# Designs tried in a protein design chat: VH-VL binders against Autophagy-related protein 27 (ATG27). Part 23

Target 1, 150 residues: Autophagy-related protein 27 (ATG27), of Vanderwaltozyma polyspora (a7tfh9r21to170)
Amino acid sequence: LKCANNRVLRKYHIDKHSAKKSVARDTPPSKTTEKWYVNPCEEHPADDIYDGCDKSDDICGIVMVDLPVFNKDPFVIKRIEATDMASFTATEESNALVLRYTGISWGQNMVAANIRYFCDKNSNEDEITSSIWANNDISIIIKGPSGCKK
Short names: E, the ipSAE of ESMFold2; O, the ipSAE of OpenDDE; V2, 0.75 times the mean of E and O plus 0.25 times the DockQ between their complexes.

## First folded at step 15 (VH-VL; framework fv_navenibart)

Design z2 (from x2 with light chain Y92K; at its last look DockQ between E and O 0.78; V2 from the best seeds 0.00; counts 0 for: pae E 5.2 > 2)
Fold by OpenDDE, look of step 15:
Structure z2 (fold): chain C 150 residues (1-150), chain A 121 residues (1-121), chain B 107 residues (1-107)
Amino acid sequence: as target 1 above (150 residues)
Amino acid sequence: QVQLVQSGAEVKKPGSSVKVSCKASGYTFTDYWMNWVRQAPGQGLEWIGIIYPGDSDTRYNAKFQGRVTITVDKSTTTAYMELSSLRSEDTAVYFCARLEFEGWYEAFDIWGQGTTVTVSS
Amino acid sequence: DIQMTQSPSSLSASVGDRVTITCKASQSIRSYVAWYQQKPGKAPKFLIYAASSLQSGVPDRFSGSGSGTDFTLTISSLQPEDFATYFCQQYKSYPYTFGQGTKLEIK
């Protein structure tokens, strides 16, 4: 997205930051790693992305599974990509900036994603505090400077 | 209704300057980028520059070598394009055009009727 | 600057014909292309984005396709009111640039 061109996004510091998250969980007999990369604005070039993601992705979600008992390398079981082929809207709510993507690729399915930015003036980095699946919708919550108005 | 109304035709001598106006109405003037585009007789379209009326953020086509100045008057919701050091090649119809966004996608969705500028000795 | 090479420069067709106009960018511009229609003595009119799923209240017979460097505007069944000049435009980066135009005339 050209955030500076969007009449809503240009009001926020979202063009200066990106957010990443990598969480590993024990999922016996396996281990699951969930990775998220969120970088909506072209003004902030992607320079540190996860393997399997493209720099052109506004949103990239990867779920990897490791099965140590089989002595196999971890493998990707889920990939979520939001590109310019998806639809996008930005809206302001009472206490959050909300980015909505529709038509996101998830394997053979198309899903929607809602990214909610909350302002944290005490932080210099965006933190993904939550990533939740509900049916075919992804909900991501980010807390940090991006959610703050200029 | 949303519309852009431009000033009338101009006839100028080489070396002089021209200032074309574009009056916007029917929408929030400060929320939309305003473009200037010109079209020489029988030719294609050439982008001149763009301005965001909200804060006067402005971008120019470098081709004009600093000869062009784009401004706005928020009180009258009017955009202006001034072109100096006019030459015969500047003879064209000049359009103002509003930029609309739909996610990643952009388009000039509303156009003025055009202003004919003729440069002749 | 990004050059948009449009083809053909002109073509003649009949009502009911399928018409295809092509625009090639000098570098990859993703899907950041818009198509316009212009009739004599009038300002250009926005038609459609490069993405085929995004239309701006234009008839279904108009469709856009392409990504990267090659883009296509298609009129599935030409109507009398469709005879005009068409332009592609890229908005990937400044300066915005247009194709040379395609004049669609009645055969």
Scores: ipSAE 0.687, ipTM 0.888, lowest interface PAE 1.1, mean pLDDT 92
Fold by ESMFold2, look of step 15:
Structure z2 (fold): chain C 150 residues (1-150), chain A 121 residues (1-121), chain B 107 residues (1-107)
Amino acid sequence: as target 1 above (150 residues)
Amino acid sequence: QVQLVQSGAEVKKPGSSVKVSCKASGYTFTDYWMNWVRQAPGQGLEWIGIIYPGDSDTRYNAKFQGRVTITVDKSTTTAYMELSSLRSEDTAVYFCARLEFEGWYEAFDIWGQGTTVTVSS
Amino acid sequence: DIQMTQSPSSLSASVGDRVTITCKASQSIRSYVAWYQQKPGKAPKFLIYAASSLQSGVPDRFSGSGSGTDFTLTISSLQPEDFATYFCQQYKSYPYTFGQGTKLEIK
């Protein structure tokens, strides 16, 4: 996205940050890892992206399963990428900057994603505080400088 | 409904300046970038620069840097382009154009009628 | 600066013909390209954004395609009102630049 040109996004510090999150959990007999990367603005170059994500992704979500008992390499069970192939809108809600992506292809399905940014003036970086992928709906909450108005 | 109406044709001598106006109506002036583009006789289009009326954030094509000034008057919803130190090669039709954008796309969706500037000795 | 090179510079065609105009960027611009139609003495008319998306009210005989550096405008069946000059334009980065134009003439 060219965030500086967008009527809504240009009012926010969003063009200087990305956010990512990786959480591993035991799911016997396996171990499951969920990874999220969010970098909506092309003004901020892609950095430290996860294997399986593309540097042009605005959103990349990966769920991997590791079966160490069977001595197998981890494998992906879910992957989604929001790029310029998706539709995009930005809105302001009470206390949040909201980015909505629709028409994201996932197999035979279309997926929608809502990213809500909340301002945290005490932080130098964005943090993903919630990430939920339920069926064809993705909800991500980010707290940090990106949600703060210029 | 939405329209951009430009000032009339100008005939200028080399070394002088010209200021072209672009009156916007039918939309929220401060919500859209305004561009200036010119077209010399029988030639293609050349982008001059852009301004965001809401905060006057302005960017210029380096070819015109130092000779061009783009401004807005929010109270009259009017954009201006002033080109100084005119040369004969500045003879062209000058257009203002509104930038429509959302998400991934941008386009000049509404154009003024054009203002002919002739620079002759 | 990103240069946009159109081919051909002019072409002649008859009503009902399929016409293809190409535009090549000097570096990758993903899908950040728009197409315009201009008739003599008039301002350009916006046709296509994001390489392939038609502006509201543009006839469906117009189509666009491409990504990266190579882009195409196609008119599937020429009509008398389609004889004009066509421009591509990149909006990936400043300065925004246009192709030199393709003049479409009646044969």
Scores: ipSAE 0.199, ipTM 0.721, lowest interface PAE 5.2, mean pLDDT 88
ESMFold2 (binder alone), look of step 15: mean pLDDT 91; pTM 0.929

Design z3 (from x1 with heavy chain E106D; at its last look DockQ between E and O 0.75; V2 from the best seeds 0.00; counts 0 for: pae E 8.7 > 2)
Fold by ESMFold2, look of step 15:
Order: structure tokens, then C-alpha cells, then sequence
Structure z3 (fold): chain C 150 residues (1-150), chain A 121 residues (1-121), chain B 107 residues (1-107)
């Protein structure tokens, strides 16, 4: 995204940050690793991304499953990538900057993603505090400087 | 109705300056980038520069930097482009154009009618 | 600067024909391409953004495709009002640049 050109996004520090999160869960008989990367603005260099993400992704989500009982290598069960092939809108809600991506293809299905940024002036970096998949809708909450107005 | 109305045709001598105006109406002037583009007779389009009227963030094509100045007057919702040290090759129709954007695209959705600038001895 | 090279420079076609105009960028610009139509004595009219997305009010006989460096504007069934010059434009980076134009002459 060219965030400086967007009438909503240009008001925010979103063009200076990215956010990453990796979470491992015990899901017997397997182990599940969930990785998220969010970097919507082209003005911010795409650095330090997870293996399997593309530098051109606004959103990259990878879910891997490790099945040691079956003596198999870990494999990807979900890969979500939002790029310029998806539709995009930015809006302001009362306490959040909201980015909505639609038209994300996953197999035969269309998936939507909503990224909510909340301002945290006490932090130097964005933190993904929630990542939820429900009903073909991905919800990610980020707290940090990106949600703060310039 | 969203509209951009430009000032009238100009005939200028080499070495002089021209200032073209572009009056915007029908939308929030300070929320959209304004571009200047020119078209020499029988030629294609050439981008000159862009300004965000809300904060005067301005960017120029390097070809013109040093002799072009793009400004706005928020109270009259008018953009200006001034080109100095005119040469005969600056003879062209000069357009203002609003940038429409939605995420990944930047496109000129509304254009002024054009202002013909003729530079001749 | 990113150069946009259009072909052909001119084209003659009949009403009802399928017309294809191509545009090639000097480097990858992903899908950051717009297309414009310009009739004589008029300002350009915006047709297509993001290489393939049709602007509201543009007839669906117009379509665009491509990504990276190679882009195409197609008119599926040419109409008399489609006589014009067509320009591609990259908006990947400043300075924004245009193709040299393709003049479409309807027989």
C-alpha cells in the first residue's frame, strides 16, 4: 500500500512499523505453530520476515503442524497472504484504525481479514495481541505506535 | 459535481514565467492530492508534480525541479503551478488532475479542461 | 525513471472488432498500472486501475490484464465512440510516467 496517499492512513504512524508474532501450541497428538506478519505500507521496508512469507505481503499468516507420533516433518495447513490482488479499505472506528482486506483466495473460498490498530504511545514497536480465525474472517489486533496519529 | 476549472490560455516569451490556476469544487480540497501534467502538441503526457493541499507536501519530477513551483490556496480551493525560465519546448497544454486512491491504486480520476501555454519569440 | 512503452503506436479497426493494446514497463511495477482514454481536444478519461479493475461507469467491453512488466488493454467489441488515443500509466514510483499512446482509428 502507498500509505502516504491514503487519506486515512496518512494520519497515522503505520508507515514506520511492522508487526510479527509466533505462537506455539500443544495440540495433542500434534504441535501447532502459528506465525503472523503484518506490514501494510510500502514506505516501511519488508525486513525480518518469516520463512514462507513474501516481502510483498501486507499480511502473511502461516500455521504449521508437527506430527511426531507419525514420524513426519512439519507441514503447513494454512497460508494466508494479502497482497495487491485483494480489495482494501481503511476506516476509523472510535478507538481504532481498521484495515479491511477482502477477496483473499484460499483454495475455492474467499476470506476476509480485519486488522485493528490501537494506539500505545508507551511502545516503540507494534505488537500483535490477538489473531483469530472465525467464519472465513481473520481478525488481528495490533497495539503500538502505528495506531497513533501523527 | 466534482470539477476542476483552469485559467485561460497564455502566450509567453522565452525566459519568462507562467502561473496556471486550477479551481476545485464539489469535494474536500484538502483530502486529495493534486497533480500537474502537460501534453506538448501531438505528444504524450508528462507528469510535472503533485501536492497534498492539506499540508502542502509537494513532490516534483526531477526534470522540472528548480523551475517549477506547485502551491495551493485552501481558502479559494485553488492549486497553482508556476513554471519559470520558459523555453519553446515548454509549449503544451497543462492539466491539473485529482488523484483518486483506494489502497493500491493512484489514478487521475478528475481532470481540468487544460490550459494552453505557448512560448514563442 | 520507469519507461512505459506502448504498442502499437496506431491501429485501425472496424466496429465490432476485438482490439488489444499492450504496454511494457522497463522494470517490474507489480499491478500499479492505470489506463486512460483521450479524445481529440479533451482531457484524458480514466478507465482502469490496478491493471485490471474497471472504473465505475466504464463499459464492460473494456478490460485490462497483466502484472509485473507486461500489460494489456482489450476492447472486446469496438464501438464508434471508442475512437481515441489510449495511454497506460505507471504509478509504482515517482515520477509517474505514461506510455506514448496508441491512436485507435475506427474504419
Amino acid sequence: as target 1 above (150 residues)
Amino acid sequence: QVQLVQSGAEVKKPGSSVKVSCKASGYTFTDYWMNWVRQAPGQGLEWIGIIYPGDSDTRYNAKFQGRVTITVDKSTTTAYMELSSLRSEDTAVYFCARLEYEGWYDAFDIWGQGTTVTVSS
Amino acid sequence: DIQMTQSPSSLSASVGDRVTITCKASQSIRSYVAWYQQKPGKAPKFLIYAASSLQSGVPDRFSGSGSGTDFTLTISSLQPEDFATYFCQQYYSYPYTFGQGTKLEIK
Scores: ipSAE 0.018, ipTM 0.632, lowest interface PAE 8.7, mean pLDDT 85
Fold by OpenDDE, look of step 15:
Structure z3 (fold): chain C 150 residues (1-150), chain A 121 residues (1-121), chain B 107 residues (1-107)
Amino acid sequence: as target 1 above (150 residues)
Amino acid sequence: QVQLVQSGAEVKKPGSSVKVSCKASGYTFTDYWMNWVRQAPGQGLEWIGIIYPGDSDTRYNAKFQGRVTITVDKSTTTAYMELSSLRSEDTAVYFCARLEYEGWYDAFDIWGQGTTVTVSS
Amino acid sequence: DIQMTQSPSSLSASVGDRVTITCKASQSIRSYVAWYQQKPGKAPKFLIYAASSLQSGVPDRFSGSGSGTDFTLTISSLQPEDFATYFCQQYYSYPYTFGQGTKLEIK
């Protein structure tokens, strides 16, 4: 996104930050790793992204599964990426900046994503505090400076 | 209704200056970028510059840098384009155009009716 | 600056014909292209984005496609009101630039 051109996004510090998350969980008999990269603004070039993601992606999600019993390398079971074909809206709510994406690629499917930014003036980094699937759509919550107005 | 209404036709001598106005109505003037584009007779479109009325952030086509000045008056919701040191090649129809932004999609969705500027000795 | 090379410069067609206009960028610009329609004595009118999946309130017969450097505007079945000049535009970077235009005339 060209955040500087957007009448809503230009009011926030979202053009100066990105958010990443990698969480591993035991999911017997397997181990699941969930990775998220969120960088909506082109003004903030991606420098360190996960393998399988593109630097041009506003949103990239990867789910990997490791099955130790089979003695094989972990494999990707889910990948979600924003593409140039996606639509976008930015809105201001009472306590959050909300980015809404539709037409995000998820394998052979198209899904929607809602990213909610909450302001944290005490942090210099964005933190993904939640990533939830609901009704085949993704809800991501980020807390950090990006959610704060300039 | 959203519309842009431009000032009338101008006839200028070489070396002089012209200032075209664009009156915006029907929307929040300070929330949308305003562009200036010109079209020489029988030719294509040439982008001149852009301004954000909210904070007067302005970018110019380098081709016109030094000769063009784009400004706004928030109180009258009017954008202006002034071109100096006019030459015959500046003869064209000049348009103002609002930028609509939605995600990865930028388009000039609303246009003025155009202002004919003729430069002749 | 990014050059947008549009082809053809002119095209004659009949009502009901399938028409394709092409625009080539001098470098990769992802999908940041818009198409405009202009009729004589009038200002250009925004038509459609390069991404055909975006509904722009235009008739279904218009569609846009392409990414990278090659873009196309397609009219599946030409109607009488479609005869006009069409322009592509890139908004990938400043300065914004337009194609030379394609004049679509009645055969």
Scores: ipSAE 0.034, ipTM 0.692, lowest interface PAE 4.6, mean pLDDT 89
ESMFold2 (binder alone), look of step 15: mean pLDDT 91; pTM 0.921

Design z4 (from x2 with heavy chain F101H; at its last look DockQ between E and O 0.05; V2 from the best seeds 0.00; counts 0 for: pae E 3.2 > 2, placed apart)
Fold by ESMFold2, look of step 15:
Structure z4 (fold): chain C 150 residues (1-150), chain A 121 residues (1-121), chain B 107 residues (1-107)
Amino acid sequence: as target 1 above (150 residues)
Amino acid sequence: QVQLVQSGAEVKKPGSSVKVSCKASGYTFTDYWMNWVRQAPGQGLEWIGIIYPGDSDTRYNAKFQGRVTITVDKSTTTAYMELSSLRSEDTAVYFCARLEHEGWYEAFDIWGQGTTVTVSS
Amino acid sequence: DIQMTQSPSSLSASVGDRVTITCKASQSIRSYVAWYQQKPGKAPKFLIYAASSLQSGVPDRFSGSGSGTDFTLTISSLQPEDFATYFCQQYYSYPYTFGQGTKLEIK
């Protein structure tokens, strides 16, 4: 996204940050890892991103299964990437900047993602505090500087 | 009704300056980027620069850097483009154009009628 | 600067014909292309954004396609009002640049 040109996004520090989160769960005999990367603004260069994500992604979500007992490499079982192929809107709620992506392709399905940014002026980095992928809906909450107005 | 109305035609001598105005109406002037684009006779379109009237954030095509100044007057909802040190190759129709930005896309969705600037001695 | 090269530079066609105009960018610009129609003595008219999305009120005989470096504007069945010059424009990065134009003339 060209965030400086968007009349909503240009009001926020969102063009200076990205956010990553990796969560592992014990699912015996396997281990399941969920990874999220959010970088909506083209003005912020892509970080060293997770294997399986593209530098042009605004949102990348990966779910992997690891079977270490069987000496096998982890398998990606879910991948979602929000790019310029999706529709995008930005809105302001009372205490949050809300980014909505729709029409994200996942196989034959269409997925929607809602990213809510809450301001934390005391943090220098964005933190993903919630990441839920239920059916064809993704909800991500980010707390940090990106949700703060310029 | 959204429209951009530009000032009238100008005939200028080489070395002089021209200032073209663009009066916006029918929308919130401070919420949309305003561009200047020119078209020489029988030629294509050439982007000059852009301004965001809300905060005067301004970008120029490097070809014109040092010769062009783009400004706005928020009280009259008018944008201005001033081009100095005029040469014969600056003879063109000058357009203002509003930039629409939504999601991933941009376009010049509303254009002024054009201002013909002729540079000849 | 990103160069936008249109082909052909001019085209003669009859009412009812299908025409195709191409535009090539000097580097990848994703889908950040807009298309405009311009009639003599008039300002350009916006037709297509994001390479393939039609502006509201534009007839569905107009279509666009492409991503990366190669883009196409197609008019499926020419009407008398479609004879004009067509421009592509990239908005990937400053300076914004236009193709040199394709003049579509009546045969």
Scores: ipSAE 0.379, ipTM 0.770, lowest interface PAE 3.2, mean pLDDT 89
Fold by OpenDDE, look of step 15:
Structure z4 (fold): chain C 150 residues (1-150), chain A 121 residues (1-121), chain B 107 residues (1-107)
Amino acid sequence: as target 1 above (150 residues)
Amino acid sequence: QVQLVQSGAEVKKPGSSVKVSCKASGYTFTDYWMNWVRQAPGQGLEWIGIIYPGDSDTRYNAKFQGRVTITVDKSTTTAYMELSSLRSEDTAVYFCARLEHEGWYEAFDIWGQGTTVTVSS
Amino acid sequence: DIQMTQSPSSLSASVGDRVTITCKASQSIRSYVAWYQQKPGKAPKFLIYAASSLQSGVPDRFSGSGSGTDFTLTISSLQPEDFATYFCQQYYSYPYTFGQGTKLEIK
């Protein structure tokens, strides 16, 4: 996404940062790892992305499952990718910068994603504080400098 | 004290260029967008462009695209507006103005005193 | 570009009067409007946000209202120092645009 061409996004520091999170959970008899990478602006080159993600992805979500009991390597069971080919809107709502993607590829399915940015001028890094799935919709909350206006 | 102090009046010939300066003081220069606005005699206000001194991100009114260049010197906390290919219609008072944010709200909260630019043959 | 149509262009009033100035946007711009006061030979002065009750050092007799396309600046009781030209401005999108102004004169 070319953020400089977007009326809303060009007013924020979102073109200087990306957000990344990896969370592992015990899911007996397996272990599940959820990974998120959010980098909406192409002006900020992708760096340190997860394996399985593309540098062109605005959003990349990966769910990995480890089955130690079967002595097998972890494998990806879910992959979410959003690029500039997906429908996109940016709005300012309820004290948050909201990015909405529709038509995100998830295997054979299309899903939507809502990313809410909250400003934290005291932090140098974007933090994904929440990631929730509900009815084929992804809700991601990010707190950090990207949510702050220039 | 937050203030913007602009350069003095200019008298120019058609086809020439003018460069107006705006010295900022009393605040962190790189943290605020700086606007340029002009006002022709007896007329309203016209937005020219905006620059973020922190990274020199710049936006122009398409009306002036190709003729206007907005720059900053961070070391002297000074913003500049250069307008080329001057015509009589460019005769106006030119203002620099700081953009302040308060939540989702924005305003030009600090203005320079204005610089009169007269274009005449 | 978003056009801001301001009315009236001029207004005569007396001290103590209630004054209303209107600004209409060519499209919905939520509440992203600011009002300015300008006196002869001076730069504009920021007055108030359109839909905010926040004080900015401006007397409380000034108030702003509106959202979408219609915005109003109200002076509840006009004072001698309030005679000036007032401008609305939208900052919803580039290019920023201003109303043509309302000159408030003494009756």
Scores: ipSAE 0.557, ipTM 0.843, lowest interface PAE 1.1, mean pLDDT 92
ESMFold2 (binder alone), look of step 15: mean pLDDT 91; pTM 0.929

Design z5 (from x2 with heavy chain F101M; at its last look DockQ between E and O 0.09; V2 from the best seeds 0.00; counts 0 for: pae O 8.1 > 2, placed apart)
Fold by ESMFold2, look of step 15:
Structure z5 (fold): chain C 150 residues (1-150), chain A 121 residues (1-121), chain B 107 residues (1-107)
Amino acid sequence: as target 1 above (150 residues)
Amino acid sequence: QVQLVQSGAEVKKPGSSVKVSCKASGYTFTDYWMNWVRQAPGQGLEWIGIIYPGDSDTRYNAKFQGRVTITVDKSTTTAYMELSSLRSEDTAVYFCARLEMEGWYEAFDIWGQGTTVTVSS
Amino acid sequence: DIQMTQSPSSLSASVGDRVTITCKASQSIRSYVAWYQQKPGKAPKFLIYAASSLQSGVPDRFSGSGSGTDFTLTISSLQPEDFATYFCQQYYSYPYTFGQGTKLEIK
């Protein structure tokens, strides 16, 4: 996204930051790892991305399953990438900047991603504080400078 | 309904300047970037620059930087492009064009009728 | 600057013909391409954004495709009002640049 040109996003510090987080879940007899990368603005270079993500991704989500008991290599069960092939809108809620990506393909399914940015003026970095699935759609909460108005 | 109406044709001498106006109507002027594009006779299109009327954020094609000034008047919903130190190769039709921006895509969706500028001695 | 090279520079065709115009970018521009139609003495008319998405009110005989560096505009059944010059334009980065144009003439 060219965030400085967008009439909503240009009000926010979003073009200076990215966020990533790895989340492990215990799903016996397996382990499930979710890796999230969020970098909406082309003005911010794509650095230190997870393997399997592309530098052009605004959002990259990778879900892997590990089955160490069966001596099998980990495998990816879900990969979603929000790029210029997705639809995008930005809106303002009373206390959050909301980015919505729709039309993300995963197999035969369409996935939507909702990214909510909350301002934290005391932080120099964006932090993913929540990632919640609902019917194969993903909602991510980010706290940090990106959610703060200029 | 939505339209851009430009000022009339101009004949100028080399070394002078020209200021073309573009009156916008039918939409919220401060919500859309305004571009200037020119077309020399029998040639293609050349982007000059862009302005966001809401805060006057302005970007120029480096080819014209130093000779071009793009401004807006929000009270009259009018954009202006001034080109100085005119040369014969500046003879062209000058267009204003509104930039539609929706998420990922951009396009010049509404164009003015064009203003012919002729530079001759 | 990103250069956009169109092919052919001109072509002659008859009503009902299928025509294809190509545009090549000097570097990858993903899908950040728009197409315009221009008739003599008129401003360009916007047709296609995002390489393949038709603007509202554009006849469905127009279509676009491509990503990366190679893009096409296709008119499936040429109509009398389609004889014009066609331009591609990249909006990947400033300065925005246009192809040199393809003039579509009556054979």
Scores: ipSAE 0.342, ipTM 0.768, lowest interface PAE 3.5, mean pLDDT 88
Fold by OpenDDE, look of step 15:
Structure z5 (fold): chain C 150 residues (1-150), chain A 121 residues (1-121), chain B 107 residues (1-107)
Amino acid sequence: as target 1 above (150 residues)
Amino acid sequence: QVQLVQSGAEVKKPGSSVKVSCKASGYTFTDYWMNWVRQAPGQGLEWIGIIYPGDSDTRYNAKFQGRVTITVDKSTTTAYMELSSLRSEDTAVYFCARLEMEGWYEAFDIWGQGTTVTVSS
Amino acid sequence: DIQMTQSPSSLSASVGDRVTITCKASQSIRSYVAWYQQKPGKAPKFLIYAASSLQSGVPDRFSGSGSGTDFTLTISSLQPEDFATYFCQQYYSYPYTFGQGTKLEIK
């Protein structure tokens, strides 16, 4: 996205940051690792992305499964990426900046993503505080400088 | 408390125009989308349009395109819906309704009391 | 436009009954549905989101379910104050559209 051209996004520091998160969970008999990369603005180059993501992706989600009992290397079971067909809207709410994506690729399916940014003036980095799947939709919450107005 | 208070009932002739007002209070007016919805007697609900008071971004139901104008006055935290070229089929109760957004979820969480508009010769 | 077909148009029930109202969308709209309750002479009142299990201020007897094209509102044990007209609404895309309503009357 060209954030500078968006009437809402240009008001925020979202063009200066990206958010990453990697969480590992025990899921017997396996271990599951969930990775998220969020970088909506083209003005901020994607230099440090996860394997399997593209630099052009506004949103990339990867779920990896490790099955030690089978002596197998971890493998990707799910990938979420913004596509050229994805639509986008940005909306200001009382205390959050909300980004909505539709037409995001998830394997053979198309899903939607909702990203809510909350301002944290005391942080220099965006933190993904929550990532939730509900009815094939993704909800991501980010707290950090991106959610703050210029 | 959060509330929406609408203008009084209107009786109009066919071909005339009506402008209904919706005064918002108890919340930051510019942070919430405002909808207009109508309900004909004994019928369901019909969405007319929506406006974001912050920048007056407005979308209309195509059914009303060309006849409806939705505006806001930020200084008085009031939304307006003007419908022109009135016909008998426009007889209905007109509601303003605030849009609440919670993550993916949206709802008209606050409603005005409604304004009855009667169009008759 | 997305059509929301609500059923039944009306039903009679007794206090304590389990009641289910259905809304069918003309296309997949994920879970972007809201339910409203309207009493005579009053504005509609927001009730619950389609995929809501816990919502503040809503009695536990109300529940919503569904995704894609089929949505249901369930009242597990009807109370006297629940007799009203209920509407579903989609907010998947403009124009927003409503079901035609279900009038829940006392048997």
Scores: ipSAE 0.015, ipTM 0.627, lowest interface PAE 8.1, mean pLDDT 89
ESMFold2 (binder alone), look of step 15: mean pLDDT 91; pTM 0.929

